# VHH binders against Protein DOG1-like 4 (DOGL4): the designs that were tried, part 167

Target 1, 232 residues: Protein DOG1-like 4 (DOGL4), of Arabidopsis thaliana (Mouse-ear cress) (q84jc2)
Amino acid sequence: MSKMRNLVEEKFLEFYESWVIQLELYLHQLLIAHNNNTMSETELRHLISKLTTHHKAYYTAKWAAIREDVLAFFGSVWLNPLENACSWLTGWKPSMVFRMVDRLRKSRVVLVEAQVKKLEELRVKTKFDEQKIEREMERYQVAMADRKMVELARLGCHVGGESVMVVEAAVRGLSMGLEKMVKAADCVRLKTLKGILDILTPPQCVEFLAAAATFQVQLRRWGNRRHYVTHS
Below, E stands for the ipSAE of ESMFold2; O stands for the ipSAE of OpenDDE; V2 stands for 0.75 times the mean of E and O plus 0.25 times the DockQ between their complexes.

## First folded at step 16 (VHH)

Design kf90 (from kf1 with G53Y; framework vhh_7z1x_3)
Fold by ESMFold2-Fast, scan of step 16:
Parts: C-alpha cells; structure tokens; sequence
Structure kf90 (fold): chain B 232 residues (1-232), chain A 122 residues (1-122)
C-alpha cells in the first residue's frame, strides 16, 4: 500500500516536473504569438491545440494516478506549499479563470456583446457546478466524523489482522468517495476551459492561455523561492 | 544587471551552416527556460526554439524542425543555436529571450538581447 503510494508519488512527480517545463515552453510561444499580428488563424489554432492537448494529458495522467492513490493529491509532494495552499479539490478553482477573462475585458482585447453574454452564462453554470461539489465535500467531511470513523479510530489502536482489514476497507471506501469528487471537479475544470476557448477568438484564446500559464508558472516560482515572502 | 548578448551572425550561402551563441549574466541562467526568436525584414517576431533548465527538454517551430538544434552550457551561462541547411527565408535578426515572473509583464518577454544579424544570400 505505502509502497504503491510512494510509486504513484514518484511517477507523478516526474510527470509533473516535465509537464510544467513543457507548459513554460508553450508560454514562450504564446508570448510571441500574442505580440505577432501577422500569424494566421491556422497557426494560432495550432498553438491553441497544443495547449488544450497538454492540459488533457495532465488530466489523463492525474486520473490514472488517483485511481491508484487519490490521497497523494491532497497535499501533493510535487507541489510547493504555496501551490498546495491555492488548491481547491486538488487543482485550480474553476471560477478563478473568469478573473483572467475579466482582465481581458479591460485590456487590449475587445470582447463583443455576444461573447460577454456567453461568458456570463458560463460563469453562472461554473459557479453552480462548484457549489454542488462543495456540498458533496461538506457531506463527506461530516460523514468522516460520524460513529463509524470514531469506531475505526479505536480499532486502529489494536495490533491484529482482522482490525487492520476493517481499517483498510474503510480507507479504500473513503478514497473511492474522494476519487469521485476529484473527477467531478476536474470535469468542471475541463468544461470551463473548453467553454472559454469555444467563446473566444483565436487571438483572444492566446491571450487567455498566456495569462493562465503565466499565473501558474509565477505561482510555482514564488513558492519555490527560499525567501519569497520578503522578496521585493 | 540582467544582460543577454547574441553573437555568431553573419553572411552565409544557401545550404550553409552557422552557430549562434547567447551569453547570459546578472541572473541564475540554469534556473530559466530560454528561447530563440527571430525577426525577418518587414515581419513580426517568430518563436523558433526553446530549452528547459537542464537542456533535457527542447521544442522547435515547424519552420526550423530538423534543421536547427538548440542547446545550452549552464557552466558557461551560454545558449546556442546550431543552424543547418540555411535558406534565404532564414534571413533575420536572431534574439535570445528569457521571461522573469517578478519583473516580467503578462504576454511579453521581459529580457532580450540586442540581436545578431543572419543573412542567407548567394
């Protein structure tokens, strides 16, 4: 079990380091594309496709890993403390991306009325889906404090095969519940990302993806700095 | 303080080869992803290639894939671009670039060199 957890953590740490390096390489491409008014729509769509494929690859790897050990994603060893502090159900909070979209409204990118309406509709639906998941997490946390969990904690104090088996079965049950919630949250993330990209034009998609990648890379760098809290 | 200096440009004939160098100072070179970018006469900036901190991960634009090779020597704080099978369309000013989250602007590279001119002509 612990050996399997260590294996999952080691494999995902290796995957995530490579994934973040690739994200920063894509960020460099997005920065150039954003400042190049001569790129064709086909070239911009190709770059956007690279980013969407990259994000899908993350969720493919994540879902394989959480099937083996979902708890590895709560307080992940491949994330620094700042990244972990900013996590909502093992990843970014879906509604957070609309703050980046709101910034686009006030920048050089002009959104037309039809886009603003569709983005607002998507924001409302995303918030609704988030609240559903938050209610499920609340119910999960309450269930963890019930009579069964108290009894399992007591049984865990005994050294013996039967008590160990009962505790292991309960932990597996809890893990399956968390896996379902994490996958539900990730589905909201993917639907929100796809929805935004479907509403935006290719140049607007590049600016949005550049903003998102910049924030993700910056958050990681800030958290990795020895004295980031005093750095200025 | 942060400085990027590109060298190695010049006049070459079609089909020729050239090696560009970018010497970095004023920052921990080994902690940054680096890129090569060019600007041809009358055109916008074109991203060509990027390389990870250790050099273990590289990316190339389709226009240069198979012809150009990016590499780095962290001990010498130097980034390289080996250019083979050069074509007239490769005529451009070549820049090395890094992005720094602290002083950088979202959507823009914050540090560029002065560039080095490559001219491919018979």
Amino acid sequence: as target 1 above (232 residues)
Amino acid sequence: QVQLVETGGGLVQPGGSLRLSCTASGFTFSSYVMSWVRQAPGKGLEWLSGISYSGGHTEYADSVKGRFTISRDNAKNTLYLQMNSLQPDDTAVYFCAKWDEYTGTTYEFDHWGQGTQVTVSS
Scores: ipSAE 0.679, ipTM 0.870, lowest interface PAE 1.4, mean pLDDT 84

Design kf92 (from kf1 with G56D; framework vhh_7z1x_3)
Fold by ESMFold2-Fast, scan of step 16:
Structure kf92 (fold): chain B 232 residues (1-232), chain A 122 residues (1-122)
Amino acid sequence: as target 1 above (232 residues)
Amino acid sequence: QVQLVETGGGLVQPGGSLRLSCTASGFTFSSYVMSWVRQAPGKGLEWLSGISGSGDHTEYADSVKGRFTISRDNAKNTLYLQMNSLQPDDTAVYFCAKWDEYTGTTYEFDHWGQGTQVTVSS
């Protein structure tokens, strides 16, 4: 019936499960690297590059999938309810990563004044881009609620030939609008991640990526076990 | 409650082989990514290999790729590391490791085993 997963949902579920498993394998590497002061800068940069490539692979797969069915990403079947509840425009909220950056200041990692200033500039820019996208989404939702769109949807119930094609074109246009907004949000995510990594030293990058991966994996595991209480 | 017990270490000559085992208890073994890590005398921890809960996905450090093979038997709650072509610089204490999602962000493995000593020497 209508509750069955479509092809896009099935393929992305398979991709995402594999992607998260690989992220957790990288998390284990990041945890060891963070606690090993004998690793060279070259070795740390190699690990950071693996994580950067992994995140880019996610967006490559996501953008291919949203071209086929962007609505699959709103209330995604490959995410548990807790992950979906924490999502902002189909992914993590870009400004939240600065909370992980703030953690670096409270640990053994010392950020120099120049880094603090660049991070603050990036935070302000990220928040601005984020708010701009929120306004676009609000305008989209208002337009969707417009009576003319409801009336166009009703025309699709008429068997009268050309009206079916008109409704299909309108629905396709709406999906393209959502796709553009999701891609805009993802571009802010990628720019924010790159910006942070460009400002931080390799050991600081490892700690930051460990914090980010920890949060992502932890959130998934908490959500998957929400009905199970561990007994000591 | 969670326990990890490593066995199979020992003294071996260069070019030799050993199979390490890690027996797990106190948690749903098949639900966790598991790793092998080692610590050589006077050095920091080195990540060697990891395996998904199902066993379908594995990864290796460049230093052991092609020589070591990670595997698991979920019915026996046991993790394995097959070590081939051992060299003197493989001398270390070998640990199996699980990351605990309920501990918070300490950036540390929880529930490490006691380790098993591998010595590669003539």
Scores: ipSAE 0.730, ipTM 0.890, lowest interface PAE 1.1, mean pLDDT 85

Design kf93 (from kf1 with H57Y; framework vhh_7z1x_3)
Fold by ESMFold2-Fast, scan of step 16:
Structure kf93 (fold): chain B 232 residues (1-232), chain A 122 residues (1-122)
Amino acid sequence: as target 1 above (232 residues)
Amino acid sequence: QVQLVETGGGLVQPGGSLRLSCTASGFTFSSYVMSWVRQAPGKGLEWLSGISGSGGYTEYADSVKGRFTISRDNAKNTLYLQMNSLQPDDTAVYFCAKWDEYTGTTYEFDHWGQGTQVTVSS
């Protein structure tokens, strides 16, 4: 009989709605911690830890979901069209966070020379990792048009019951390739986030996390003010 | 115009209780996360608690967890903070606060109430 459709989408939609609500609750805490010289380093580190744990929880849930249905993450139903338009391989583009750091440097965050050097090294490495993944995605798209896929399409038009098994195997192979690629992109995201937080002081980490959470919540607000959401 | 008005503050003895209210107008109250923040004399701002638009999710600062309860009545556009087991260190001006958007300058709440004074003293 037919498999259940959209079950992964339904479960992740419910998870993501709650995850974003919790992010905004953390944002409110960051708004007070930001520019607050009376908070201890221990208190700041505790808040940073809450945000780090929250982001890790997202990837734990995401990787469980993509193992069931990676395609749900391409044109996600839990993201509005604006959020989907800003996505790079099912999430934020890692190098984009360096633009946020640059903006913070222009306003209130003063970095010492050693931090500037480490951030530039991390930026270059992150950009290299992004380009590597982009090349892999291009190869994946080309591979879908290779002889094996063409042969499977031809066989599917010819043989009844036997063709079902062959097509299912091919579709599973394609999904496994996408899953590996999405996980690779997510690993670059997590490495980039950890790298930035390791370079910045606790007050600077709070500034960065406030900027990141603000951007994510604002983008969702702007997109949700539209009259519809699409499955792209 | 967004307006937030706090009431319910006063003088209370250690171990006592107070309930603060914040009446909101000028925006769709149920669509916004709301927070309670306090400022003690000579100290900085301290975030105490936050609540989601639906009221389904709450967060508390460690200093008030187990003693304070945040709640809301969306039909009445009112936010509440039930304060139990009050201590002298809870003496502060209490504000309700809302964040709508980044102004391009700093990361801070863009809407604040006028505040209500709580004094815990024997």
Scores: ipSAE 0.758, ipTM 0.919, lowest interface PAE 1.1, mean pLDDT 86

Design kf94 (from kf1 with H57N; framework vhh_7z1x_3)
Fold by ESMFold2-Fast, scan of step 16:
Structure kf94 (fold): chain B 232 residues (1-232), chain A 122 residues (1-122)
Amino acid sequence: as target 1 above (232 residues)
Amino acid sequence: QVQLVETGGGLVQPGGSLRLSCTASGFTFSSYVMSWVRQAPGKGLEWLSGISGSGGNTEYADSVKGRFTISRDNAKNTLYLQMNSLQPDDTAVYFCAKWDEYTGTTYEFDHWGQGTQVTVSS
C-alpha cells in the first residue's frame, strides 16, 4: 500500500513535471543562443524574458500551493532524493548561483571591473539575507519545542472533537510561520536572480541561465538514475 | 555510439513543403528532449523547435511558428519536422540535436547529426 498523496501534492507534482520539461526546452534554446554571435539584442532579451517569466510562474504556483499546504514542500514528492538532499528551505540556496557566475570568468565571457564589483556587492548582500533567514528558521525550530507546543502535542493523543480542533488550530499557526519563512527565502532567490541578470549583458545572461538550467536538469537526471554513483 | 541521421532535405519551390526525419541510435531515444537547428549559408546556428521525450511538450522559434510542426515516433526512434509554406530564407542545412550533459568546458549540444540540405528557390 502506498501513502495517499494529498490534493496539493498531486496538483503540484503535475505542475512541476511540466515546468521542468519546459525548462529543458528553454535550455536547448539557450545552448544555441550562447554559441551564436549573430542574434540581435532584441532576440536575446526575448529569450531571457521567457526564462524570467518561467521562473516567476514557478513561484506563483508555489506560493498558491504553500498557502494550502506548506508542509508538502518539506521532503517534496515531486523531487527525487538527491534534489531533496540539496534543498535549502524548499529550494536552491541563493549563494550557490555565484559559483555559476564565477565559472563565467573562466569561459569566453569577459566581465568588466564594474560588473565584478556589483556582483561581489550582490553576493555579500545575498549571503547576509540568507544567514538572516537561517537564524529565523533556527528560532522557529526552537519555538516548536516550547512548553505550549509540547502541551498541545500531548493533548492530541486523546480522541475528541474539541482536542482535534485545538491541535488543528496549532498546526495551522505553525504552517503560517513556515509559509512566511519560505516566501522570505523565495524573495531572496528572486532578488538574487534579478540582480545578476541586471548586472550582466544579454549574452552573459544567456550563459548564466544556461549554466543554471544545466545544473537543475543535470541534478534531476543524476538523482533519477543513481547508477552513476554505484559505478564510480 | 550515439548516431543521429537526418534525411528528407532537397530542392523545393517557395510555398512548398518538406518533411525532415532524424533517425536516432545508441541511446534511449524516448528519454531525451530533441531539437531541430538550422544553419543558413554564412550565418550562425538558429534553434527552430524542440520536443519533450514523451512528445507532450513542444516549443517553436517565432520565425517558424505556425509553419513548422515537430513530432516524434518513439517506437521508430525517429524525430520529424513537417515544414510548410517554405520561404527562400528557410534555405539552410537542418540538424537534429540532443543534449546529454555539461562537458566542463562550455554550454553546447554534445550530439549532432550530419545535417540535411534544404534549398527553397524558384
Scores: ipSAE 0.729, ipTM 0.896, lowest interface PAE 1.1, mean pLDDT 85

Design kf95 (from kf1 with H57Q; framework vhh_7z1x_3; at its last look DockQ between E and O 0.69; V2 from the best seeds 0.78)
Fold by ESMFold2-Fast, scan of step 16:
Order: C-alpha cells, then structure tokens, then sequence
Structure kf95 (fold): chain B 232 residues (1-232), chain A 122 residues (1-122)
C-alpha cells in the first residue's frame, strides 16, 4: 500500500539521519585516534568495535525496512542525488572500499607484503562476488519482464477486486525477489568490510575507517550543499 | 571566518567542578557536530565528548563517562562541558573542535579553538 510505503520511508529517513549523525560522532573519535600514537591496542580495538557494531545496526534496520518495502531503497528519499548516483544495488559497491585501502599506502601507514597479498586476494574475491550478484539480478530482471510485469501491465487496463488481488500478489512476489538480491549484496558488503579489518592492524583499521567515514559524511555534505545552492 | 573560543578553565582541587564554554562564530553553529578534545602535558590528543547539531545525540569517552556532561545552546552559539569529580589526570588544555571537510592532508579536525587550561591540583 502507498500509505505503508510512505510510513516505511518516513521511519527509515528518521533512522538514517540519526545513524549518519552517530557516524560523524564516531568519525570525530577516529580523527583523534588516527593522529594520536599513544592510544593502546585495547583502546583502538574498542573504537573499531564501535564502528563495526554501528554498521551492523544499519543492516539490521535496513533488512527490517526492506521486508516491508524494498522499493523504498531504490532511489531512496533519505539520500541526496549525489549519494543516490553513487549507489550500487541500494548501497556502496563493495570493490570501491579498496580505493580507501589504496589511500593507506599514500599516508604514513605502511602495509607489509603479506597484507598486500591478502588484500589483493580479497579484492579478487570481492569482484567475483559482485559479478555473481549482478548475474543473479540480471536473471531476476529478465524473469520480472517476461512474466510478472506483462501480467501487471495487462491487469492495469482495469482495477477491480479480483484484478487488485492478482496485482498485489504479483507485486509481493517481485518485492520478495528484490529483498533476496539486496540482502545478498549487503552480505558481500559485510564480508568485504570484515575481510579488510581482519587483514589490517588496529592503527591501520582506524585510518581505513576514518577514510571511509570521511568519504561518506563528506559526500553527504557536498550533495546537500549542491542541492541547496542549485535548487534553493 | 570560523572562530572557536574556549573559556572557563582554571585551577581546581581534586573532586572539584568546572564548566567550560566554547563560543562559536562564522558558521551555522546548529548544523555541526561539535567535540571536546584535551591534551595533557607530554601526551597526545584525547577525544572526550561529542554532540549532534540539535543536541539530541551525545557520546563520551570511557575516561569521562559519568563525570562530564556535554551540552549546547544554539541560540547563543555556545558549547559547554560540565566537569565534575575532577582528578589530577584531568589536567590538560581543553579544546573545542568541528569538522566540515577533508583538508587534503592527514585526517584531522579542520577547525580548533585556542584552548583553555585546566589544572587539577591541591
């Protein structure tokens, strides 16, 4: 229902605004930790754990919302146009995080040969997982066009009690398929993030997370400023 | 021109209290997450607390949780840190800070206050 879809969008917009604000609060901690060589390994691991928990909370909320209305996540109202332009299957493209890893090589952080090898192996695995998801999504889209969309288009000529029920069942089926694909993509994101953090030392994890959070927060600020200036 | 000015520091005895203020100008104060950071003699920078633009979300470092309270008055463009149960190891220069953009160098706050000295001693 349109009313249910609007409520999901409103609830997730409120959640997402709060989640991004919390990410920026954690970013402030990461900025200090990155520039402080006196923090203990225990303190660094605790901070890394806060970020990991925060990202898991996002996927918990997202998957609950997607169960109610997965279409809300395609062209999301809680994202500005720049953020939406950077989306791949309702979120960041997993292989993109390796650009953040490449940035570690250009700062004062030095990766040992064993780490470089493991990161390259993870990069290859991540791209393979991305391609697998893309093939599954393509198959889903073809199936949608060949069966459910044709039936929906035919029934769209008139809406009565019987036609409404058939259309609702078809839309529900489409939504369940999209839920599966989005969750699969999110699993690749979480596996990639965990893989990188498992390879890096705690100080390197802090720098990586600071880079990732900086990109996410700054992309939102740039998109919001552009939208305000050009459309207001 | 962004300016942050901290006041309220001074000498206090262990167990005492102080309230620090940070007066902001040159930007829309209510739109920014603000933080309190300190630097003790011979130590690195330590993040203490942060607050959302609206004041609705706060975070605290474990070292100050339960003793310090961050707050803000957006009508006055002022950030506060209420410090209770002060200990000798709270002796430091206290800074307020904001982050708006990556400076193209080390990941760091792009705006800092001048600092206010807090000394906890008998």
Amino acid sequence: as target 1 above (232 residues)
Amino acid sequence: QVQLVETGGGLVQPGGSLRLSCTASGFTFSSYVMSWVRQAPGKGLEWLSGISGSGGQTEYADSVKGRFTISRDNAKNTLYLQMNSLQPDDTAVYFCAKWDEYTGTTYEFDHWGQGTQVTVSS
Scores: ipSAE 0.785, ipTM 0.924, lowest interface PAE 0.7, mean pLDDT 86
Fold by OpenDDE, look of step 18:
Structure kf95 (fold): chain B 232 residues (1-232), chain A 122 residues (1-122)
Amino acid sequence: as target 1 above (232 residues)
Amino acid sequence: QVQLVETGGGLVQPGGSLRLSCTASGFTFSSYVMSWVRQAPGKGLEWLSGISGSGGQTEYADSVKGRFTISRDNAKNTLYLQMNSLQPDDTAVYFCAKWDEYTGTTYEFDHWGQGTQVTVSS
């Protein structure tokens, strides 16, 4: 927590803080829409579009940032401990959203059989994609623990001009690999989100998005409060 | 105990203006996003505008964009809604609303006031 923030971290922190606040603003809209049966489909779709655009903006910013420093996102200083604890490869775990859908189904959301079937298919696919990424990460981690990393560590102890170049190259290589993995994970997230929204009706989408936004904002607020209490 | 008290409503002619106020108590006002919502007779709740805790970020519904302005004075624990160019369709009870992270899974606002009546009529 006392880590010195680099420029990427600082910029993204500022972005994320603003982004989460904006999400909460949208959440208010979603909450009202959820409880308003008089909203037209057009209005609902517009609201859904606002949220999807907002999420796209996040990933646009994220991908720009990880290009500069992907390592910053592994131990994200802009996230509180609770948010970090709920993170999978620098974000939410895609399969988690299906639990949200299940929870909604147990409440007031009524899904038709066709929707249930499609959601299950999507669930299976999403889990498959998650596992694939996890396997790749494992491979990557094993690769990192090889002689190359040992050499890197040794070089770090002997700071010379040429050694610095080697270390930099190694770090770049590692970063590139991580960036690829992060982007892959994000793609699964985006695909999963899109898939769910395509299956659900506009009113159901609003409920789902409200649940998702609530979860994100709660993590942020709960985590921050705990953090301040422990460090005050 | 969280309390929200809306004031400033009244009767106004079309094209007129009103400024609504919401006085908040029982919580750290500046730490919460606040919204204005309204309910017209026979209609559901309509979200109008929201403002971040610091006031640095705002959102508006298309129905009121360009006519209404949300603001806040955190020193006074007061939320404002400046309403210009009022139309008959703006007739409704107006509420300030608060959502907090403890609302749980109900996905509802946890607090709003009694509301203030706004009537736009010639």
Scores: ipSAE 0.884, ipTM 0.960, lowest interface PAE 0.5, mean pLDDT 90
Fold by ESMFold2, look of step 18:
Structure kf95 (fold): chain B 232 residues (1-232), chain A 122 residues (1-122)
Amino acid sequence: as target 1 above (232 residues)
Amino acid sequence: QVQLVETGGGLVQPGGSLRLSCTASGFTFSSYVMSWVRQAPGKGLEWLSGISGSGGQTEYADSVKGRFTISRDNAKNTLYLQMNSLQPDDTAVYFCAKWDEYTGTTYEFDHWGQGTQVTVSS
């Protein structure tokens, strides 16, 4: 039901608001850490680990929510499969994170040749994984179109009980496929984040994480402000 | 226009306690995450603790966890730091700070208080 789907989304949005507040608390630590010559490498790595764990917690909560109702996160995929071909399953395209890395390289961070090479290799791998997900999305679009044809074919030859059960099983199978694709996209996002943090030195990781946290906190707060203006 | 004023510093014996206050003006205090930061003589800045606008979420540096407690009173526009079990290496100037989520940068807090001196010695 639409109320049940709204409740899953509402619960996740409450989690997300708390999650962004905690991200800002970590941002305050990062603001000091990148200018602090008294923090040991061990202390920097511990802070980086807290940020990594916080991002993992986001995906853990999201995966629990999409297991309950994946369709609540992006609506009626049955109606607009072609419009969804370029959309990146409930998020930003994983490779877009490299724009932030490039911005840091222009301003404050100097990378050695080995790091630049490894980052380019990671960017290529990330784009390859994105293309694999695009192929899976195309298979889902075909399956969804075929599902409509199967439903029409069954309309006149079955009594309601058995045909309803078969339809529900088929819809659940397609929903499970969509859940799998969203999770695959999220896994690429998380692997890319960890890959970047593995290539950068601890001080460089702090610079990157500060930029990423700033962007995400500001994006959410600007979105809330715009919504407030349209309601008042 | 934005002002942050720290008070409550002073001289204490090792093992003692002290409560710092930071009075805020010129902005909607309850809307901002606030932090305490210190600077010991000849050392860099050290982040100590932060608290959400509502006061419901807090975070602490490992060095002060269990000894310090951050709190706020939004009706009085005041941020607090209760400091227990003070040791000589807690000697520092203590600042409150805020980061503006709409105009802030990735590199620094946008407003600081003037600081209050805490000295822990016999």
Scores: ipSAE 0.733, ipTM 0.916, lowest interface PAE 1.0, mean pLDDT 80
ESMFold2, look of step 17: ipSAE 0.683; ipTM 0.881
ESMFold2 (binder alone), look of step 17: mean pLDDT 81; pTM 0.816
OpenDDE, look of step 17: ipSAE 0.881; ipTM 0.958
ESMFold2 (binder alone), look of step 18: mean pLDDT 81; pTM 0.816

Design kf96 (from kf1 with H57R; framework vhh_7z1x_3; at its last look DockQ between E and O 0.80; V2 from the best seeds 0.00; counts 0 for: pae E 2.3 > 2)
Fold by ESMFold2, look of step 17:
Structure kf96 (fold): chain B 232 residues (1-232), chain A 122 residues (1-122)
Amino acid sequence: as target 1 above (232 residues)
Amino acid sequence: QVQLVETGGGLVQPGGSLRLSCTASGFTFSSYVMSWVRQAPGKGLEWLSGISGSGGRTEYADSVKGRFTISRDNAKNTLYLQMNSLQPDDTAVYFCAKWDEYTGTTYEFDHWGQGTQVTVSS
């Protein structure tokens, strides 16, 4: 009953398992760093750089895999159902990170007025970019549901030969359009992350990265327990 | 109930070696990333090393890389830290630690051993 995995899914599953384990190893370092008043700014920047590089490695691998099979990233086999349910266009929703910043401001992080202003500007820009992508996705979905396209797909099933070529062209167009939208969403994610890290001080960046890594690891653990509980 | 017990500390001359052990119970040991952390006199906590549940992936702080080796034996529920080329600056209480999202704070390790003292004295 379980769906067999294609080669893209198998390779990325192996990559992602390793990637999330490494993220947890970095989380342990962040947990110590945010409690350590004697850690130098250079040491903090080094740790922040490790996290940034780790996230870039994820997108490097993802973009290579998406070129081969973008649909693998919708309902991914390397994510549990809770992780998949929290996805917006194959990843975390860019505006969500501002909820993390808001929570940190209430408990651990004091921001000066200049930082607050820059973060609000970034939040507005991020939401605008999200909405632009959502409108593009809606237009694309409408185009796919267009009566003419549906008729061409049906003719492909009934006629053979020439109709197969038309259906193949339509499927290729769908895949390329979806790949473009996923990459656009990923670019908003990276731009938002970079923007936040540029605005925050190194200690504040450590607090933010700890919160983000914690959320990701928690989703995996909670979702895995829910998955096994329903099987027991 | 999670329990972590560190052993193997002691007094050692500069350049010497020690092997620390951490015996774990109350959780599925092989499922968790584990870390070694130390606290030197008058200093904050310092993360030293971490290891994946399977043992296949390790990381080290720059201060101990090349001198310390983390390992685990999942059949014995035991974490190890082999410490070579010890220097007076390595004098500290050494802890093994894990993180659990159910019982801890979002940003804290939630289970520690009581620690084992390592003293490097010339």
Scores: ipSAE 0.528, ipTM 0.829, lowest interface PAE 2.3, mean pLDDT 82
Fold by ESMFold2-Fast, scan of step 16:
Structure kf96 (fold): chain B 232 residues (1-232), chain A 122 residues (1-122)
Amino acid sequence: as target 1 above (232 residues)
Amino acid sequence: QVQLVETGGGLVQPGGSLRLSCTASGFTFSSYVMSWVRQAPGKGLEWLSGISGSGGRTEYADSVKGRFTISRDNAKNTLYLQMNSLQPDDTAVYFCAKWDEYTGTTYEFDHWGQGTQVTVSS
């Protein structure tokens, strides 16, 4: 059945809908900039800065929200099922963006050898950070299954005042651990994005950001259309 | 099936005003961000302004900010660009544009109007 939204979910839903609309307005600007050889470096850098600021605003809002209710980000009501299916620890998988850079290179983006080397170094670093977080998530899942947690779950089935307090303390501990992992994943996302933009020229940055925004907006539209992801 | 038709272009003196209209059909107009784009003689495409589906959010290029106003009437499926304090440098073909999906070739608008010529001269 339909889940009743809490205040954190309602507030972030409103924020996210507004944030995606602004992203699409920036996408329109990126599409023109990508196809215009007459824009100055200053104009391109200004547009890139708008996108960077916009993405940072998302993480500022997200981190405020997860401090109140991290579980809202696992099965988010502001995301459609397709967007949720494509998520890795509440967002995009950092290493995936290197596939986007490679696809751009095949179409229009011409990378010099020095850039290719720096992107490969960044890819390896990003995958290392990603795997570190995955190991932390594995440890979290193992801890959930240990005897102490099983005992707390059993106590929750036969509720007395003292049992309720013990279960609530355990749930708070689990939420704090999950919040830490989500923030760690978001830090890898931001560092990866910044690293790519630092390596690319301004025209290449515009192409990359156009590709990223295109994917995000298109994925949302595909998931929102009256079509099944599993069956046609 | 998607069709965008611009009207309202013409010859105007510097300092004058024009209102461009773009009539849309073949899609749910209120669900799409719409943009105005121009191309001046010998120059590339320039994005001017965009508006959200509801009309609640707008953006402007620095070159037109304070002089141009984008708006929409979703009941009439029409996009507008009110152009004030027109300058000779505003001489261009003006297009309305909508983006729906990646075409598989490049990152560009997939739906354009036919364009309307605006000439600012004495």
Scores: ipSAE 0.787, ipTM 0.928, lowest interface PAE 0.8, mean pLDDT 86
Fold by OpenDDE, look of step 17:
Structure kf96 (fold): chain B 232 residues (1-232), chain A 122 residues (1-122)
Amino acid sequence: as target 1 above (232 residues)
Amino acid sequence: QVQLVETGGGLVQPGGSLRLSCTASGFTFSSYVMSWVRQAPGKGLEWLSGISGSGGRTEYADSVKGRFTISRDNAKNTLYLQMNSLQPDDTAVYFCAKWDEYTGTTYEFDHWGQGTQVTVSS
């Protein structure tokens, strides 16, 4: 009962698996750095840079893939059900990272008033941007349902080469719109991440990145265990 | 129960070599990234190297890059650290480390061995 994977799905699956493994390697470094008070600021910044570069690489690969087949990312076959359940427009929801920061504040991270203020401003902005994207998505869905989907349904009932071409063109049009939405969401993610890292000190950045990486790897591992147990 | 047992430490002269081993049990060894860390007297923990479950990916700290080599034998559930060109500054207790996905919000390694002492002295 497994979904047949296309070439884009297969390639991205391979990429993602490798990417997550590398993330976990970095996570080990982050965890030790978090518990190491002897690391210099330069060393911390270097570690932060490695992580940020790693994340940028993910979006570079993602954007290349969505250009080929954005639909593959709606129901990502490379993600387990748990990861998919936590997905918002093909990725993590930007506003969730503020809850992560709040959790850190309740534990070890001490933020000065100025940081708190800036984080709150960023939170408001991020939420606004999320809502904007959601509104655009809704508008897009309505438009598609009213026009393109009906057209596709009609054309799909016809057999013939010309009909197939028309359907493909229509699907391409739909995909372009979705691609735009996904990229918009990813931009909000990247801006939010950058914003947080700009507000936090290097030690705090390490803690935040450790938390984020932990969360991602945990979802992967927990979800996989459950999935394999139920399908093996 | 997860167990990690480090061995191979000892006294060595500067420029010498040692090979550390870590025997793992209580979990699927090949499914986990493993790391070597060390703690010198009066200093904090230092990450040295990490290796993916399959062994296909490795990472090194700048302090040991070119001198240390991490490897693993999944059939033997053993992690290795080949240490060459040892210097006095490498004197420390060396630990094999595993991160557990069941870790809470403390974001710490949950599993360490007792460590093995490495002393580099003329």
Scores: ipSAE 0.876, ipTM 0.956, lowest interface PAE 0.5, mean pLDDT 90
ESMFold2 (binder alone), look of step 17: mean pLDDT 81; pTM 0.821

